VHH binders against q9p7j3. Designs and how they scored, part 48

Target 1, 174 residues: q9p7j3
Amino acid sequence: MILPLFPETQVHVFVYENVSNCAAIHEQLISQNPIYDYAFLDAATILYKKQVYSAIIRALEDRRDEQMKTKTIHSEVILSLSPKTEISSAFRQFSMTKKSKNIVVVKIDSKLTEEEEFERLDKLVEGNRVEFSDEELQKLIDFKVLKKNYKLDPSTLENPLASILSSIALRGYS
Short names: E, the ipSAE of ESMFold2; O, the ipSAE of OpenDDE; V2, 0.75 times the mean of E and O plus 0.25 times the DockQ between their complexes.

## First folded at step 4 (VHH)

Design h87 (framework vhh_8emy_2; at its last look DockQ between E and O 0.02; V2 from the best seeds 0.00; counts 0 for: pae E 15.6 > 2, placed apart)
Fold by ESMFold2-Fast, scan of step 4:
Structure h87 (fold): chain B 174 residues (1-174), chain A 119 residues (1-119)
Amino acid sequence: as target 1 above (174 residues)
Amino acid sequence: QVQLQESGGGLVQPGSSLRLSCAASGFTFSRYWMHWVRQAPGKGPEWVSSIYTSGGKTNYATSVKGRFSISRDNPSKTLYLQMNSLRPEDSAVYYCARDFLDYGSEDVRGQGTQVTVSS
């Protein structure tokens, strides 16, 4: 996928449902195994494709401006989903856990083709691939989690897109 | 061999200032991103600030932005946190950290220095 503000940057996003090995993946992420250099998100926290792209754009802006708070671009994507700049809180809110069932996986600056990334991830993730689409994401979202993560009022919960995107874009600004 | 040692904490009144120091040893300090994190009783660690080696850029949590300033002195292998306009909510053990591990674990953390902001 090509981002208008970052046309030179290759971005791949994958969605897996019914993942049985999240505990094993989580252990590899904590040990910083370079094979797992991706952003692994809990699909319960992601409602729209634009939500993921906004976090990616924010992370790329922070990298361009030498303002990254985390060590890797993929960790910066996870942080960028949060309306606050607290790293540990952002990871508790958005990253996959040992108990996750459905995940969204982001790869930035891949040296592999999209097909090669698919083949590689299918060996790491024991679950069913589904299309990265608003329709599929809306089957996996947990609205209670979304409401808490973005502090959505009942008046915004019915159509939260603009509020979510604003929270991501304005992260770190008082 | 890798060690981080914090100092400079204490008991202060709201509105006061403190400067924390972190002495690093056993690694090439100038090549690592450095962070300040804090932990209040019964809460998980909260990231406070980061300083980047090559760019000289700094970042701050929203809760401390405009009040805290992070800096480093690479020749002396020391990281600093200048804390101004302290609030009761800033009370915590403050740790310096190398290579903060995003999934809730840390590569290297010091033993911490206690900051208590009284009523």
Scores: ipSAE 0.013, ipTM 0.236, lowest interface PAE 8.4, mean pLDDT 83
Fold by OpenDDE, look of step 5:
Structure h87 (fold): chain B 174 residues (1-174), chain A 119 residues (1-119)
Amino acid sequence: as target 1 above (174 residues)
Amino acid sequence: QVQLQESGGGLVQPGSSLRLSCAASGFTFSRYWMHWVRQAPGKGPEWVSSIYTSGGKTNYATSVKGRFSISRDNPSKTLYLQMNSLRPEDSAVYYCARDFLDYGSEDVRGQGTQVTVSS
């Protein structure tokens, strides 16, 4: 996929459910294996497609403006999901853990088609690929975690998207 | 033009089997992983199964795993879905699709084939 604001950057997003090897993937990430050059998110923390895309756009803007706070564009995506400025907090809030079951995987600067990227990624992830849609994300979300991560309250629960997007956009401006 | 055409649906009793087919044309079939999705009245589309471009690796929704089997024949550009042990909740219009994961990406699917499971 090509984002209109970043026509030279190809982005792919994949969702996997019932992943059996998150622990193994996590170990590879810790080892900084370049084959695992993706943003691996815990699907339990993602409710909307726009949430993911907002984070991607924020990360790309940070890179464009040479204001990245993290080492890689993928880690910047993880940071960009968080309303907090602390990198460690963002990773604890949104990054895939060893105990994760469902994940969202983001690839920035892909040189491959979506199909080709999928086949490459699928060799790394042992799970079921599902549609990247709000409907599918809703099946995977942990609302308790979501509420905690974005400090959602009864006044924002009717339309949490606006609150989430505001949190992402306004990080560091509160 | 890119085209997908599903067939093989029908009215069957619970516990029975059906085999759906999808004929692809207008694109390099072997370069795309393919999906089956279904939509029941009043519900949104539900992903059912996927098959990769090469190697025959497959994925299934939890609701159909162990009962459905996806396969493809690249030379004939045909996608299949073997549906066993059918249940009333499997009733839906079934579509084959090339790519539907990301908004803004090409979403190519056929007209669908109706599957009704009823006693």
Scores: ipSAE 0.000, ipTM 0.216, lowest interface PAE 13.3, mean pLDDT 90
Fold by ESMFold2, look of step 5:
Structure h87 (fold): chain B 174 residues (1-174), chain A 119 residues (1-119)
Amino acid sequence: as target 1 above (174 residues)
Amino acid sequence: QVQLQESGGGLVQPGSSLRLSCAASGFTFSRYWMHWVRQAPGKGPEWVSSIYTSGGKTNYATSVKGRFSISRDNPSKTLYLQMNSLRPEDSAVYYCARDFLDYGSEDVRGQGTQVTVSS
């Protein structure tokens, strides 16, 4: 897709469930293999499409403004999901791990159509692609993890979206 | 200087086998993950397979799993790709590549070897 605020930046988001090779992917990410130049997120931490798009927009704004804290735009997306600025905490909380089962995969600055990017990604991920939708994300979320990551109290758990988006947008201002 | 040189490609019929080799020099081969990547004309590069430093762990793209086998011989600094049950869609230039340590640094891969599978 094209984001209106960043019309020259093509973005694709994919969701996979029941991924059997997260340990292998994780090793490739640690080794900085450029073939794996994506953001791999643990789907247990993602409840809404808007959560992912807000993190992408924040990462792109930080790149535009020369305020990136990480080496790549994809690692910056992972940081941008966090309400805090510490890189190690953001990766611990949101990044895919060797033990993850379900993942959300983000590609920024793609030179490929969505289907071409999918064909490439599908050769790397051993799992079942599902739709990137709030419906599918709600099946994969761990609400205990979501509550911890965003410090949601009981009053916000009924409508957590606004609280989550505010945390992403206001990171570094509190 | 770092050098990688692929060999073993050719023109074959569907269902045939080929074995690719990659000779490495100019770096400590045993300390790097190694990869096979392929590229058809006008297409972006496609990852095929990876092998860990010890050779005990291997990974494959879903399109080749069960048909291709990656291996390495660290003493001879050689990487291999055994390709069985070849299909027309496997036609590409095949490159061996040393794993990248940092995005934005230099790209280290060989000159490639052409594999053509005609039906």
Scores: ipSAE 0.000, ipTM 0.105, lowest interface PAE 15.6, mean pLDDT 82
ESMFold2 (binder alone), look of step 5: mean pLDDT 83; pTM 0.844

Design h88 (framework vhh_8emy_2)
Fold by ESMFold2-Fast, scan of step 4:
Structure h88 (fold): chain B 174 residues (1-174), chain A 120 residues (1-120)
Amino acid sequence: as target 1 above (174 residues)
Amino acid sequence: QVQLQESGGGLVQPGSSLRLSCAASGFTFSRYWMHWVRQAPGKGPEWVSSIYTSGGKTNYATSVKGRFSISRDNPSKTLYLQMNSLRPEDSAVYYCARDVYSLGDTEDYRGQGTQVTVSS
């Protein structure tokens, strides 16, 4: 996809369900294998496409403004999903783990087309690719995890999207 | 093996200055980004500032930009945070943190923290 505010930046988002090799992928991420240079998110933490886009835009704004807090643009996306600017906490809250079953994968600055990235990722991820859509994400979300990560209370439950987006936009203001 | 030891905290009046230090050992300090993170009573952790390997690039939380200055001395393996114009809302335990290289790394590379209390 092409973002209006960042037209020269290629962005691809992929969703996989029933992934059986999360432990192996996690090991490759820990070893910093360049082949795995993506943001690997636990789908249990993502409810809306707009949630992912908002984090990507924030990460790209931070890169543009030379305000990145992490080493890579992909780790900056993970940080940007968190309502607070604390790196270790953001990774614990949103990054895939060895026990993850469903994942959202983000690639920024790809030299490959979306189709070519699909072919590459399908070789790395042992799972079923599904559409990146609100409908599919809603099937994979864990509302208990979402409530904990964004500190949602009863007053925000009727419109989680607005609360989540505000939390991402107002990161750093607690 | 990795050790980070903060110092320099204390009780000060609003408008005062403090300089925090973090002594690093057990790793090649000059090859890692370093961060300052704080946690106020009853609140979660808040990122304060980051500094790149050579000290050439620095980043600050909006709440401290213009008042705080992060720096490093690679030969002595020390990270600093110069805090000016301190406000009561700056009261927190301040932690020195080494950049987490690996995505999904659950290792805690923070020091024990140093308490800063700003009150009149």
Scores: ipSAE 0.000, ipTM 0.159, lowest interface PAE 13.5, mean pLDDT 82

Design h89 (framework vhh_8emy_2)
Fold by ESMFold2-Fast, scan of step 4:
Structure h89 (fold): chain B 174 residues (1-174), chain A 119 residues (1-119)
Amino acid sequence: as target 1 above (174 residues)
Amino acid sequence: QVQLQESGGGLVQPGSSLRLSCAASGFTFSRYWMHWVRQAPGKGPEWVSSIYTSGGKTNYATSVKGRFSISRDNPSKTLYLQMNSLRPEDSAVYYCAREYTFDSSEDIRGQGTQVTVSS
């Protein structure tokens, strides 16, 4: 996908359900294996496509403005999902864990086509690919996790998208 | 074994300069991005600046850009923050922190050094 604000930047987003090897993937992230240079998100934390795109745009803005807090653009995407400026808290809230079952995977600046990245990721992720769509994400979300991560109250739960997007855009300016 | 120790804080007047240092031990300092983070009383932590492993790339929060300079000396395992044109709103405890890694359950940060900017 091509973002209007960053037309030079190629972005791919993938969704996997029923992933059986999250512990193995997590070990590869610990060892900083370059093959695993992706943002691996827990799908329990993602409700909308726009939520992921907002975090990507924020990460790209931080890279453009020389304000990245983390080592890689993919780590910056994970951080950018959080409404707070605390790096460790953001990663605990949104990153996949050894116990994750459904994941969202983001690749930025790929030299590969979307099809080629699918072929590559299917070798790394032992799960079922599903469409990156609001419909599929709504099947994987955990509303208790979403409410906690974005501090949603009953008044915002009926329209969480606007609140979530504002939280992502205003991270660091609380 | 992994430790970060800040120093150089103090009480200064607005417009003054101050240089903070952070001594790292127990890990290969040259392989990690490093950060400065500050926290004012009753407020959450605010990211201030980050520096690449070699020191060749630096990033700054908008509130300090042009006034603060982050640097590092890998041979001595030391991180620095040069703070110029200090303002009352810069008053906070300043922490140096190591790049987040997936094997860390918590941020690796030091005990902090207090900076107070007042007349």
Scores: ipSAE 0.314, ipTM 0.680, lowest interface PAE 3.7, mean pLDDT 87

Design h9 (framework vhh_8emy_2; at its last look DockQ between E and O 0.03; V2 from the best seeds 0.00; counts 0 for: pae E 15.8 > 2, placed apart)
Fold by ESMFold2, look of step 5:
Structure h9 (fold): chain B 174 residues (1-174), chain A 118 residues (1-118)
Amino acid sequence: as target 1 above (174 residues)
Amino acid sequence: QVQLQESGGGLVQPGSSLRLSCAASGFTFSRYWMHWVRQAPGKGPEWVSSIYTSGGKTNYATSVKGRFSISRDNPSKTLYLQMNSLRPEDSAVYYCARDFYLPSEDVRGQGTQVTVSS
């Protein structure tokens, strides 16, 4: 897919459930293997498609404005999910870990169709692909983690989307 | 440090079977996807097959489905390719590769020659 504000940038998002090899993927990410140049997110932290798209847009805006704080656009997406500016906290809160079971995978600057990118990614991830949709994400979220990550109180828990999107959009501006 | 050594190739007749082996060392074999790729004279490299870390999922190129079977033995750090019903178009140097399909962009061995000719 192409985001309207970034027409030259092709983006793909995939969701996998019941992933059995997160520990192996994690080792590859630590070793900075270029084949694994994706953002691997823990699905327990993602409730909405717009949450992911807003983080992608924020990362692309920071790249455009030469304000990136991390080394790759994919690591910048992980930072952009966080309401805080501290890099290590963002990765601790949102990145896939070796204990993760469900993941959201983002590829930015893809030169491949969605199906071609999926064929490549499916060789790396041992799990079941599900649709990237609010319906499927709601099955995988951990609401306790979501509340903690975005400091949601009881008044925002019924409809937390606006609070989450504001946190992403305003990070570093206050 | 990281080493891959292919073996088991040879000159055979059409319809024959061969089993290729790849001995791995210098890395934690059980934590990596493993792949077979092949390259015929005058052609670019062609992905053949891949196998998950646990062996629970396998993938094959359409040209070899039903004839080739990839497997692994994690305790002995060995990757296998069972090739049945060999055809002349299967003639190539076969390489094992760590992580992904593109052997010129990844760790791979020196290869083992398979020649199928009548």
Scores: ipSAE 0.000, ipTM 0.125, lowest interface PAE 15.8, mean pLDDT 82
Fold by OpenDDE, look of step 5:
Structure h9 (fold): chain B 174 residues (1-174), chain A 118 residues (1-118)
Amino acid sequence: as target 1 above (174 residues)
Amino acid sequence: QVQLQESGGGLVQPGSSLRLSCAASGFTFSRYWMHWVRQAPGKGPEWVSSIYTSGGKTNYATSVKGRFSISRDNPSKTLYLQMNSLRPEDSAVYYCARDFYLPSEDVRGQGTQVTVSS
């Protein structure tokens, strides 16, 4: 997929459920295996496609403006999901853990087609691919975690998307 | 517990060579990528090089590519960094690291000082 604002940057997003090897993936990430050059998100923390896209765009904008706070574009995506500026907090809140079962995987600057990238990624992830849609994400979300991550209250829970997007967009602004 | 101990640093002249070693223990060494990072005074940590578990794949920072060579011996659980054509800008404390991706870099040694000066 090509984003209109970033025509030279190809982005792919994949969703996996019932992943059995998150712990193994996590170990590879810790060791900075370049084969695992993706953003691995815990699906329990993702409710909307627009949430993911907003974070991607935010990260790309930071890169464009040479304002990245993290070392890689993928880590910047993770940071960009968070309303907090602390990198450690963002990773704790949104990144895949050893205990994760469902994940969202983001690839920035892909040189492959979506299908080719999927074939590559499918060798790394032992789980079931599902559609990247609000419907499927809704099945995987943990609302308790979502509420905590974005400090949602009863009034914002009626339409949490606006609050989430606002948190992402306005991170670091006061 | 994970333990890493760097050695081999010292004071050398520009153009000289130096070989660093890192002794690892407390984990299955052969299952992990291993990394060298360095930190110069007033600067943040800088990634230098990484090596795959089997030693067959390596990568390097642009600043050291062609001059530095990373290697490992899994039976002895030792990581190496051969540094050739050293420059003053290579001066730093060099650390051996296992965990480098996460923001918290808790798995590295005490470091070994490398100083390149005429």
Scores: ipSAE 0.007, ipTM 0.265, lowest interface PAE 9.1, mean pLDDT 90
Fold by ESMFold2-Fast, scan of step 4:
Structure h9 (fold): chain B 174 residues (1-174), chain A 118 residues (1-118)
Amino acid sequence: as target 1 above (174 residues)
Amino acid sequence: QVQLQESGGGLVQPGSSLRLSCAASGFTFSRYWMHWVRQAPGKGPEWVSSIYTSGGKTNYATSVKGRFSISRDNPSKTLYLQMNSLRPEDSAVYYCARDFYLPSEDVRGQGTQVTVSS
């Protein structure tokens, strides 16, 4: 995908359902294995493609402006999904856990082609790849998790997109 | 078997300094990011600072930047937080936590109480 404000940045987003090896992936992430340098998100927290892209754009803006709070661009994407600025809180809210079943995976600055990245990631993730689309994401979302993470009220719950995007774009200081 | 034990808290006056320590056991300390999190009464946890595996990179919450310094000693498996120019709003229980990919409540010790009062 090409981002208008970052046309030279390569971005790939993958969605997997029915993943059986989340515990193994989680162990690789905590040990900081370089081959797992991706943002692994729990699909229960993601409702829209625009939600993911907004977090990516915010992370890239923070990198451009030398204002990243985390070690990698991928961890910055995870932080950028949160309306809070606390790193550990953001990771607990949005990051994949050992118990996750469906995941969204983001890769930025890949040295591989998109096809090669698909092949590599399919070897790391034991699940079924599905299209990165609003339709597929809406099958995997947990609305109770979404409501809690973004503090959604009844007036926005039925169509939360604007509230979510505002939370990501206007992330304040803790 | 994974254990984190904080120490060094206490009651101090505004403007004072404290050094917190966190002793780690049950895992390969040198391979994990470490961070400090604090929680004041009636409030949620607030991230304070993080340090990467080698100690070469550190990050701080805006509220403590310039006053606090995080460091680590991998041979002794100890994490430190040097707190200078303490303010009443720094009063909280301070917890150390392993890696950002783990729930902090699952890998935190019992914490160490810091009270800044005149």
Scores: ipSAE 0.005, ipTM 0.173, lowest interface PAE 11.8, mean pLDDT 82
ESMFold2 (binder alone), look of step 5: mean pLDDT 82; pTM 0.834

Design h90 (framework vhh_8emy_2; at its last look DockQ between E and O 0.01; V2 from the best seeds 0.00; counts 0 for: pae E 19.3 > 2, placed apart)
Fold by ESMFold2, look of step 5:
Structure h90 (fold): chain B 174 residues (1-174), chain A 121 residues (1-121)
Amino acid sequence: as target 1 above (174 residues)
Amino acid sequence: QVQLQESGGGLVQPGSSLRLSCAASGFTFSRYWMHWVRQAPGKGPEWVSSIYTSGGKTNYATSVKGRFSISRDNPSKTLYLQMNSLRPEDSAVYYCARDFSYEGLSDEDVRGQGTQVTVSS
């Protein structure tokens, strides 16, 4: 897919449920294996497509402006989901762990079509692909985790999307 | 004293345009992400649109994307919503709202009294 604000940057997002090999994937990420150069997110932390797209856009803007804080654009996406600037906190809160069961996977700067990227990714992830949609994400979310990560208050306009998006957008400006 | 004041609503025919304004006072307007939220009779609040502190990023509910445009003018502390191709389902009281502070919920979370938009033939 191509984001209108970054027309030369191909982005693909995939969602997998019932993933059985997160521990193996996690080991490869720690080893910095270039075959695994994706952002692997715990789906328990993702409620909306807009949440993921906002983090991608923030990461791409920081790369454009030479303000990245992490080594890769994919690790920058993970940081960009966080309302805070501490890298270790962001990874603890949003990154896939060895105990994760459902994941969202982001590829930025892809040279492949969506179908080609899926074929490559499907060799790495042992799980069932589902649609990247708000409907499917809502089945995989852990609302207790979401509320903690973004400090959501049900009394604040009853609009968690706006609060989540503002947390992503405002990180580092206060 | 923190205040938001919406204006620009009215009674219009389907397909018409309206431009809503929100005048802000009593806080550093440029430091807050701003939102438009609407509420129809008998319904809960519905998020409409959001705009980043600098105005460089905007987001829209799918029901209004392509028809509504949010903007802000930080020097005049004013938020805007341009509403084109209005439909009867857009009828609601429209509120501007500021978001809570980066480090947590603000007990001073604020919206104005709202401005009524009614789209009917």
Scores: ipSAE 0.000, ipTM 0.101, lowest interface PAE 19.3, mean pLDDT 81
Fold by ESMFold2-Fast, scan of step 4:
Structure h90 (fold): chain B 174 residues (1-174), chain A 121 residues (1-121)
Amino acid sequence: as target 1 above (174 residues)
Amino acid sequence: QVQLQESGGGLVQPGSSLRLSCAASGFTFSRYWMHWVRQAPGKGPEWVSSIYTSGGKTNYATSVKGRFSISRDNPSKTLYLQMNSLRPEDSAVYYCARDFSYEGLSDEDVRGQGTQVTVSS
């Protein structure tokens, strides 16, 4: 994927359903194993491709402007999904857990091609790859989790895209 | 409850070495990234070094790289900072800190009471 504001930045996004080894992956993330340097998101929290891209763009803007609040670009993506600036809360809301079953994986600044990253992730993730598309994401979302994370009222829950994108863009200001 | 207790500071001459220790209690030490942060009189806090949960990966501020070494002993719940070739500009109160950015498992930021390091010119 080519981002208009960051055309030289390689971005890959992968979606896995029915993942059986989330507990093992989580232990590797906790130990900060460099092999697992990706943003591992719980798919229950992601409704749209634009939601993920908006968080990536915000993270890249913060890196460009030397305003990152976390130590890695991938952690900054997780933070950027949250409407709050509190790092621990953002990870509790959006990061995969030992109980996760479906995940979204983001890689920024990969030295590998998309196919090579697929092969690498196949060794780390025991699940089924699906297309990164709004259709597939909408099969995996948990609307109760989405509502709580973005503080959506019942009227906005039917078409929440604008509210979600606004929350990501205005993180720290609202 | 959750506590971090630093020790090992003191008054030394330039070129000397000191080893700081931080004893942790009240939380699962092995699950948290740990940091050393220092604060000189009249200045804001300056990050010095970080160590990951297993101790397998470390990071250092440019000003201390090659002179300081961070390590941890998870069984004893202790964090260390070995400081070599100390300079007057290293004079500060050194704080042990638990990483509040730890992947959604952390409570609020936690720092110890600090240990004073004074390097005379």
Scores: ipSAE 0.000, ipTM 0.162, lowest interface PAE 11.3, mean pLDDT 82
Fold by OpenDDE, look of step 5:
Structure h90 (fold): chain B 174 residues (1-174), chain A 121 residues (1-121)
Amino acid sequence: as target 1 above (174 residues)
Amino acid sequence: QVQLQESGGGLVQPGSSLRLSCAASGFTFSRYWMHWVRQAPGKGPEWVSSIYTSGGKTNYATSVKGRFSISRDNPSKTLYLQMNSLRPEDSAVYYCARDFSYEGLSDEDVRGQGTQVTVSS
């Protein structure tokens, strides 16, 4: 996938359910294994495609403007999901943990087609690939976690997407 | 019972070297990646280095790359961190960890009590 505002940057997003080896993946991430150069998100924290895309765009903008707060573009995606500026908080809120069951995986600057990238990633993730759609994400979300992460209340829950996107876009500007 | 015990910390001058050790027990040491993490006053936990089970592969934070060297001895169940060219910003409590998260240390992680490293003129 090519984003219109970033035509030189190819992005792929995958969703996996019932992942059995999150702990192993987590260890590779901690070890900074280059093969695992992805953003691994806990699907329990993701409700909308636009939420993910918004974070990706934010991260790419930060990179473009040389304002990245994290070391890598993928970690910046994780940070960009958070309404908070603290990196540790963002990772706690949104990143895959060793206890995660369902995950969203983001690849930035891919040199491969979506199918080729999938084949590569499928060797790393032991789970079932599902469609990257709002419908599938809604099946995996933990609303308690979502509410906590974005401080959603009854009034904002009527349109959570608006609140989420605002939080992402306005992080550090309030 | 699982146990990790760090040692080797101390007060040293900038440019000096220090070698930390971690004694592991209560689990199959050779089957786990092992990590060093540190926490400085007023800062969150920071990943420092990791070593693979075989000891053949190592990774380092950018801030310590070229200066620190992680190693392990599986028969003795010991993890090491050789720290060279120490800087004041390396001052922290250093923890040996079997488990690690992006946030660093948590109560759920298997880690030691830590050893204090202070680099000061």
Scores: ipSAE 0.000, ipTM 0.238, lowest interface PAE 11.4, mean pLDDT 90
ESMFold2 (binder alone), look of step 5: mean pLDDT 80; pTM 0.818

Design h91 (framework vhh_8emy_2)
Fold by ESMFold2-Fast, scan of step 4:
Structure h91 (fold): chain B 174 residues (1-174), chain A 120 residues (1-120)
Amino acid sequence: as target 1 above (174 residues)
Amino acid sequence: QVQLQESGGGLVQPGSSLRLSCAASGFTFSRYWMHWVRQAPGKGPEWVSSIYTSGGKTNYATSVKGRFSISRDNPSKTLYLQMNSLRPEDSAVYYCAKDWYTLDSGEDYRGQGTQVTVSS
């Protein structure tokens, strides 16, 4: 992934469907196991590739400007998806839970190639890997969750991209 | 249909200032990050600056930081780039762009550009 605003930053995004071990992964995240240093998102909350990329860019900007509100760049990505600055609410809205079935996984500053990260993640995640594409994401989204998280009205829900990107950009100003 | 129209370029001497404008239409301007991108002769496009939807946060390429200032006026749907202390290496066609996040063609809508030439 090449980000024009951060060309020196390595970014990998992975999508898994029908994951059977979310409870086990969640326990590793709670214990702060360094092997699981990724942003694990519930795919029910992600509709577009650009939604993920805009959150990544916001997190990288906050790191560059020494304005991160969380301890890691990966937790900052999760926070950046939320239209609000409440850390606990953002994690409840967007992060994977024990009951999640489909997940989006983000890795920033990897020292490994994308293929090497795939091999590592495939050992941690018991699910089927699918392409990170708008088409695949649209099969996994829950529109009720999306509407709630971004406070979309019925007219906006029919074409929500601009509203979602604006919400990510405007967090902290509303 | 997304439309962006840049203006304000010209021929100036090193050390001079110019202010570029971009008039936007066909989308909800206030809901999008906006960007300035430039392309010098024989080179690929270079990102210059970005501005938050409200204008409260801005980012700049290292090469222009401290000299350029990006701003926006949401009521008039206009994006600006104030360029101070211009250098010959700033010579390029400057483009206004919408959502230059991932190099996706749909997110890099550009106008016709405005030419800036800095020479003695």
Scores: ipSAE 0.000, ipTM 0.115, lowest interface PAE 16.3, mean pLDDT 80

